VH-VL binders against q54fm4. Designs and how they scored, part 2

Target 1, 189 residues: q54fm4
Amino acid sequence: MSTAPSPTITSPTQTSPVVINKSLICQDSTVSNGVQIAIGTVLHPRSSIIISEGAGPIIIGENNIIEELVQIVNKSPEPMIIGSNNLFEVGSYIECKSIGNGNVFEPKCKILKNTIIKDQCSIGAGCIVSEDKICENNTIIAQTQNSQIQTTSTLPYDHHSSIHMTHLELLHKSIPLFHTIKKTPILEK

## First folded at step 19 (VH-VL)

Design b1
Fold by ESMFold2, look of step 21:
Structure b1 (fold): chain C 189 residues (1-189), chain A 121 residues (1-121), chain B 109 residues (1-109)
Amino acid sequence: as target 1 above (189 residues)
Amino acid sequence: EVQLVESGGGVVQPGRSLRLSCAASGFTFSSYGMHWVRQAPGKGLEWVAVISSDGSYKYYADSVKGRFTISRDNSKNTLYLQMDSLRAEDTAVYYCAKDSYSLWFGYFDYWGQGTLVTVSS
Amino acid sequence: SSELTQDPAVSVALGQTVRITCQGDSLRSYYASWYQQKPGQAPVLVIYGKNNRPSGIPDRFSGSSSGNTASLTITGAQAEDEADYYCNSWDSSGNHLYVFGGGTKLTVL
């Protein structure tokens, strides 16, 4: 009267957010359990990093800038992985599979389900990166006449990195003057 | 193994200059921020300055700003502190310290043994 | 304020547990790092982040934090733990980027 049991695989329970020392996470931001944020990353007020019911964790690297009203949402059971030195400008929506390093997501752009954005990409304001798309290194997507065009940038990464780090330093000095921030834990081994 | 060796300390008169050096080995020097921290005789630790891994970001304590200049030469694995307009209050052991990260967001995971600077008339 | 305040001295009997505290407004936002300094020697990192120990630091050293306070705890104190202990934290709101506490001299009886 018994059938050999098949294990039912369920998603693991979410854990509390873990951040590395010196990250700035504004108290007015929303961060789900199971989000991990590395050092230097700044979350502005009213940004959100959300793990949907049954979805996998979100892992965010170092020195990212996440501006107001940015929404980063994982609805997939697989981990969402975001690298370092990325700029997410006001109101962008991110539901990627992965994002690499040094990318710029201009205001109100949408990065849809299961996308892969590699390094040094620039996604123009209001542009949509369609589901499952892969943006290779140095891709620029811009909006023209209801059409999106794609081209390749030749600007060196070290030039972008210098501007980004200056911006980041300003934020680390200025944000605590005007906003309450969450305590920054260290990432456990 | 990480090693930091300071040099260039000595006795100088007020108003004069000294240049401290810190020779680094046992790690990729160009990947990490570097700090100077000082300790007056019988007193506690005081942070002095930091320089980012590529040298592009430099920050100073108010007590030394405008008088001290931190720099690095990544081709020689060497950190420097140029100390101008020295005052009696600058008398201290000066430690070189490694940041755990590339900018200045980390903690001081390795320290040198220090070099004594005495500013006396 | 951005200063970090430590008691100047604390004693512990050999084999007993001691807690060294560090208080400051910056600790509401950032974890402290803890440094041990024995007489005539350079400081050594013993705790960073909430409760991480570098390689080679005995597991009797631990850290904790609550509100504006960070603590370094030594369980089973040994004679070799006699030293000065400094907390340190990042403070972007002050006139210093990093702030050290005044230090706590631990005496092992």
Scores: ipSAE 0.007, ipTM 0.486, lowest interface PAE 11.8, mean pLDDT 82
Fold by OpenDDE, look of step 21:
Structure b1 (fold): chain C 189 residues (1-189), chain A 121 residues (1-121), chain B 109 residues (1-109)
Amino acid sequence: as target 1 above (189 residues)
Amino acid sequence: EVQLVESGGGVVQPGRSLRLSCAASGFTFSSYGMHWVRQAPGKGLEWVAVISSDGSYKYYADSVKGRFTISRDNSKNTLYLQMDSLRAEDTAVYYCAKDSYSLWFGYFDYWGQGTLVTVSS
Amino acid sequence: SSELTQDPAVSVALGQTVRITCQGDSLRSYYASWYQQKPGQAPVLVIYGKNNRPSGIPDRFSGSSSGNTASLTITGAQAEDEADYYCNSWDSSGNHLYVFGGGTKLTVL
């Protein structure tokens, strides 16, 4: 029984600190007029931030990671406000009123209209946050075999933050090497 | 140098209307959101309204929603506040303030000197 | 609606350091901006973002944040720093976009 060698995930030795001094918006992303994106935030290819006709602006804070096929859509005449240090993973759909800081939206999760996600929440893969829902700080929503469950996290925020920043630094280093970046104004939070 | 000059303040009776103006200079007016902020005598600052650079978006504080209308004429570099159905609690110095960003959701980087509105019977 | 709270008054001796604090849920998500207002004058922006000073603002002014608080610090207070100070932030509640603190009167002794 040839034990296939476990691929040694060589952590890229960050030889030099990457200075994050701009937002990274890939050319292959779709961003409506009226969207404001703060410094450090990354939009991967094939991501979309859309303001529907007649809808309010979308404001996105600092150091967010918006991965491929993510859709952030505002259909409300009210502004959509997204904080900082959030991770939107592949294929997630976001139609919220507001999102705080340090949240994780796992692949293909859906945040439906008029929802409020506060801080340090985790929405599991494929999970759906219903319309008008308020997720309090540290809310965890996860999918089990038979149901969607909700609980409260006891993990310290600092751990998530450090991982996120490392990821962000990596993206800021790597994305410009492989993708054309849109020239966009940088807003400060 | 950025200059904001408010005008149109005065004494009015409750239920009446008043229109304030803010003349802007020293910057590209059409490129920035604009705000109204008021301050009742001896009280703190209260945000009133914002309008985006192109006028496409307008938002109000709950206290004035439905009664006040913010507008702008970019060709004249002028911001307006139409105040209808005025109440005694609307008595304040009204400041126009420049937003730091093209729409809003920034900070107020420049302020006018304000114009006094007094609503009294 | 989201509220920002400030101490109504603080005092500092000339040349000493004073911290004015603003507290509110919005501050967990957004930076505060700080405004100085002297009697009979319009407010003046003194701090914004993480710790940014507009041109013309002395370096003795600094900003910080922690949890649901933001602070304005004056290191080496001068007589001319006597004023009212207001914090401002985005409104996280969504009822309206901006909210001011109640203001803090700073007296320099």
Scores: ipSAE 0.021, ipTM 0.613, lowest interface PAE 7.4, mean pLDDT 87

## First folded at step 21 (VH-VL)

Design c6
Fold by OpenDDE, fold request of step 22:
Structure c6 (fold): chain C 189 residues (1-189), chain A 121 residues (1-121), chain B 109 residues (1-109)
Amino acid sequence: as target 1 above (189 residues)
Amino acid sequence: EVQLVESGGGVVQPGRSLRLSCAASGFTFSSYGMHWVRQAPGKGLEWVAVISSDGSYKYYADSVKGRFTISRDNSKNTLYLQMDSLRAEDTAVYYCAKDSYSLWFGYFDYWGQGTLVTVSS
Amino acid sequence: SSELTQDPAVSVALGQTVRITCQGDSLRSYYASWYQQKPGQAPVLVIYGKNNRPSGIPDRFSGSSSGNTASLTITGAQAEDEADYYCNSYDSSGNHLYVFGGGTKLTVL
């Protein structure tokens, strides 16, 4: 019985570290005047960051991933503040007061007005965070068949961060190959 | 070289008004948010107000809201602070500070030398 | 009110290492910037972001963050480092967009 040699999982070739020193905003994205986007943040095609008439500015931190069909909207006269290292997945709707760092917004979730999402939260696909809600650090909201449930994660921050950065590096390498990028002023941070 | 030069400070009575100016040079003034920060004698730093690069957004500390007005003239590379209904607690050195970003929420990368405002009866 | 707190005074021997810490809820979500102020002078930016130094700032200055704290570290303190140090961050409480710590007076012994 010839023991088939175990496939040698070749360690992925350490690709040279990509220096992330700019934001990547695809040409096919919509960004209002008054939006500030920091270095490393990526806006995919058909994403939108919109400031309503009379509303305050939107400030987005570093290394955020904003995927296709994501809508970030500020309708409040107060500034909308989004931190760093967040993932906004396809079709998510964001109308928050503020978002911290390291959060994940799964596809088609909705964050309604005046909400505060702190750090390292996970909002499940299709979930709705009600108006004026405050999600404390490490909050998980998930959709069941009949209801939304809320719990708290115990996952270490460092592990999540490393995965996010790897994803970000990949995007910075690949997106310019397939999409036209808007010329944005380099916000030196 | 980036330079910020404040002017307009002086001694005023309570209830009076004063207008401060900050002349900017050495950078594209119209591309950056600008701030006022003050420091009472022997005290710490207190943020006062911010104005976006194009002047479309203005925000104030609660302590000065309704009394102070921040503005800018990009054609003159000048930042202003109109101070009305001055109080004794407004006594401070007022600094002009450049934001690292076009709006704000960056860092104060350059500061002026400040101008002293004294409110005393 | 998102307050930033600092020790009012710290001392360090010449050539030694000192750490100045800022604490506040805002620091959980936002980076701090640090400013040095010598007597009779305007503040000067010394550290911003994760650990960035402006041009002209010596490499003995470094920044770090953990939880709700940010720290400025001076490795190999020099006599000219004697000054007041202020941390700054965004205030999410709605009262102010920016908030400063109370300042720390550093004495080099």
Scores: ipSAE 0.123, ipTM 0.700, lowest interface PAE 3.2, mean pLDDT 89
Fold by ESMFold2, look of step 23:
Structure c6 (fold): chain C 189 residues (1-189), chain A 121 residues (1-121), chain B 109 residues (1-109)
Amino acid sequence: as target 1 above (189 residues)
Amino acid sequence: EVQLVESGGGVVQPGRSLRLSCAASGFTFSSYGMHWVRQAPGKGLEWVAVISSDGSYKYYADSVKGRFTISRDNSKNTLYLQMDSLRAEDTAVYYCAKDSYSLWFGYFDYWGQGTLVTVSS
Amino acid sequence: SSELTQDPAVSVALGQTVRITCQGDSLRSYYASWYQQKPGQAPVLVIYGKNNRPSGIPDRFSGSSSGNTASLTITGAQAEDEADYYCNSYDSSGNHLYVFGGGTKLTVL
């Protein structure tokens, strides 16, 4: 019987831990002039960070993961400030005033204008955080069949940070193997 | 040893359906994106579809969009391709391929042996 | 363009150097991956990223890229290198995530 030969046993060698001393911005992403991105942040292909005409800068902290089709848009004349260790999953839309640290924005969620997201919040897939809303630390917003539900997370902050950092290290090792990286200035604090 | 084994190919008439399976072993299946790639007899390779590691995201080539559905069952280490409204132009060897990464945009580091789908009357 | 263009066929004498090219707009932003396929067999990855070889691929295989063009070079071609070679890239033009070139048939004389 005809069969294709077995797949070759080939893979990239998994050797040393990745040293994270720069941002990793894929060439096929859109980043407006006036966006500042700190060490460790990864911007996947087809994502965008846009400063609208007349709007203020966007300042993005360390070690964020910004996945494909994510749109971060500032339309306000005031600066948009995004902290560190946030995960923006595929297709999420961000038009916040500010975002703190360690938050997860699940796929296709929408964070509308003038919102404030503090720390360790989880915004569920397809959920909408309405204009001007303030999400306090550890807020979970999830979608049920009939409505959005808000509750408070009990998961320890340090556990989320460990999982996030492991993900980042993998991305810093793997993405440059496949994609051309933009030359962006490294922001020092 | 990484292994990918396709099954479910066969001869079908136009307009009928087939479901392909790809059994995976030798790696953490739930950590990687998975693809289907096809090759018509005597022709080149054509990318068909991808599914992310947790199944949340699926993308298709325009030639199959709306007719084919990619899916996975991580508890069974199995990738699927549901092929509806089959056409003669879908005649090909269908390969499953492992993405080197958890979403998409990696390279195809491991391939199965392929399963032949023939659409004719 | 959302396509990758390869010459359909090339020939090389035993022991000589051959270069297979792949051209397309996606290659300005993404590296090509290169796959070897022998008759009746599944494709095998031979080059990924800028110039990385999987384990088991001979060092006579190398890759390069410039502008919208990627190249696979075989230095000192051997009879077993006779195969079809495909380039592949992520395609940023809409919902077409991946594109293969049309393939290059390499004949070793």
Scores: ipSAE 0.006, ipTM 0.535, lowest interface PAE 12.0, mean pLDDT 84
Fold by OpenDDE, look of step 21:
Structure c6 (fold): chain C 189 residues (1-189), chain A 121 residues (1-121), chain B 109 residues (1-109)
Amino acid sequence: as target 1 above (189 residues)
Amino acid sequence: EVQLVESGGGVVQPGRSLRLSCAASGFTFSSYGMHWVRQAPGKGLEWVAVISSDGSYKYYADSVKGRFTISRDNSKNTLYLQMDSLRAEDTAVYYCAKDSYSLWFGYFDYWGQGTLVTVSS
Amino acid sequence: SSELTQDPAVSVALGQTVRITCQGDSLRSYYASWYQQKPGQAPVLVIYGKNNRPSGIPDRFSGSSSGNTASLTITGAQAEDEADYYCNSYDSSGNHLYVFGGGTKLTVL
């Protein structure tokens, strides 16, 4: 039985550094007024950042990746603050008070209201962070067969950062080729 | 060149009201959040209030909440601080500061020279 | 509300390096900005973000962060650097959106 060689996914050789000098907001994304998005952040099609009536603004930092079907919603009169270098994967639901930096939200996870996610956390696919919960730095929440488990990561921040930036650069190169981008003011930091 | 010029400071008695103004120039005023920051004599800096670029959002420090009102007139490139029910502890130099962003969560990239408010009996 | 703490005073010899540190829980999640204030003058932004200097600020000024701390470093202190230095950060706790450190008086000897 000739084992077909696993296609070597050749990572596209980044031939030239991509200068990230703007946010990328796809036309097919939904963004309420009162949302502030910093430079480098990417909103994929069918993503939504929604401010409910009477709710406070949503402020999103730099170099975040917000994938398809992600919903970020603020229903509180208080501002929702999201830091930088976060990855929100497909279908994740975010209704937090605040999110720090360098977090990963895997597909279809849910962050419920008034939660605080600090830095370098990982929320596993389908996991639910309950209301009013505080996730300390480096918190890992993962789904097992029967329950959610929580632990603390010992991985250095630098590893996540390098992968994230590579991903971000790729998106900044590829998304404009296939999607119409909303004209947004460049927020200079 | 970015310029912020505060005015309206003075000496007032406790319980009275005062309105401060900040005239802005050298940048698109309507595109940036604006702040008030104060400094009591010989003390440190204290954040007072913020208003978004379009005035839709306003937030205050607990120390002034319910007494102070931040507002802006973008047609006049002017920021305001209405101060009611003034207290002795409100005595300070009041600075207007420009946010680096349209709402806030940026840095204070430009400051006025400040206007002195003295609350004394 | 979250507090930012700074040493009230530090000294540095001319041409030497000094680090001013700010400590607080908010700094675990947010970058600090740093402001220089000379007597009788308004504050001036000197460092923001990870390590960014505004135009006109000398390269001897640098910023760093670790854990719940942020630091302003002056490498090769000059006489003109004598001033008060304040750190600032966003604070999501207690509905006080911004918090300043108590300030550090820097004396250049």
Scores: ipSAE 0.255, ipTM 0.747, lowest interface PAE 2.0, mean pLDDT 89
Fold by ESMFold2, fold request of step 22:
Structure c6 (fold): chain C 189 residues (1-189), chain A 121 residues (1-121), chain B 109 residues (1-109)
Amino acid sequence: as target 1 above (189 residues)
Amino acid sequence: EVQLVESGGGVVQPGRSLRLSCAASGFTFSSYGMHWVRQAPGKGLEWVAVISSDGSYKYYADSVKGRFTISRDNSKNTLYLQMDSLRAEDTAVYYCAKDSYSLWFGYFDYWGQGTLVTVSS
Amino acid sequence: SSELTQDPAVSVALGQTVRITCQGDSLRSYYASWYQQKPGQAPVLVIYGKNNRPSGIPDRFSGSSSGNTASLTITGAQAEDEADYYCNSYDSSGNHLYVFGGGTKLTVL
């Protein structure tokens, strides 16, 4: 199974495990009023979460990782719902209806209007999920010779979850050292 | 412990008004969306209305839109439902319910015990 | 609501397994939550999201979902499980923003 980093103990004083009890929203990110972001989620610099005029809210669950230049945009009057433990890699574009849990959106992929991505899906770099499509659990979409293929993942959930949490813990430790964090969490709105 | 206590129910004639209150305690009221859900005698649950944590978003079921107004006073930890132009079909037990989200679109994790509204001639 | 359909009644023998189903187009987009209601009492959340149990809910309760259908499963039903069960989901396309199924009365024999 996956391993998490071990804390270093060098003295009689016992150190506690790292606790993730807040979201990290970099100052150089853009977040509209009406966006709800739960505990543990990290927004990297230059990411954006935008509600268009007249559109419904965007609700984002726990422990997501939203990398640089990611754009999450709701243009629908209906709410956009994004679950937990998702990884949105650099430059991906998200205009979904809903996204479940534990998904990976590789760089520059595009998730178009009214799409539904359930759980444990992987959308390959540069791939496009067309409007109104539904990706059932464990779907993998990848690019081959200018066409997209779809297959089903066999990776265990526990393995993916452990790797994701290790990554998230490192970000919670490292990002505040190098980036300015918004002082008023978006959760109040 | 989380506690929600509804009050203000009673018997009223059609066309009249009634105001329900829900007193909240045991959680940060201003951080969560709040709902009204009703249940006619012997019938199922029907969602009525929602208000976001800061009051910026309000939504209503079509059956009550234009007649009911949801509101909240975060300084008093109190949720309200103003019911105007009451009809016999509004007869129900009215429950106050807490959303797990600050806007809404979560699950209803805590419920009050309900207050009965009877609309009859 | 008319958008989430549940069977009105289901019976199970004590200690046996029962499934309560909920069908509707909104379940393609959103997971169901499940509420238990005993006579004269307020509803109680028993399953949320796909298969999460709140603290205090016995592990014999589980949820599942596929396509437009959500299911609540009780494995090893107990007498205390006799109640009405409601599914609930967000419905952005109907006349109601939130929808409940019509409820299923579970009788434990």
Scores: ipSAE 0.043, ipTM 0.613, lowest interface PAE 7.4, mean pLDDT 84

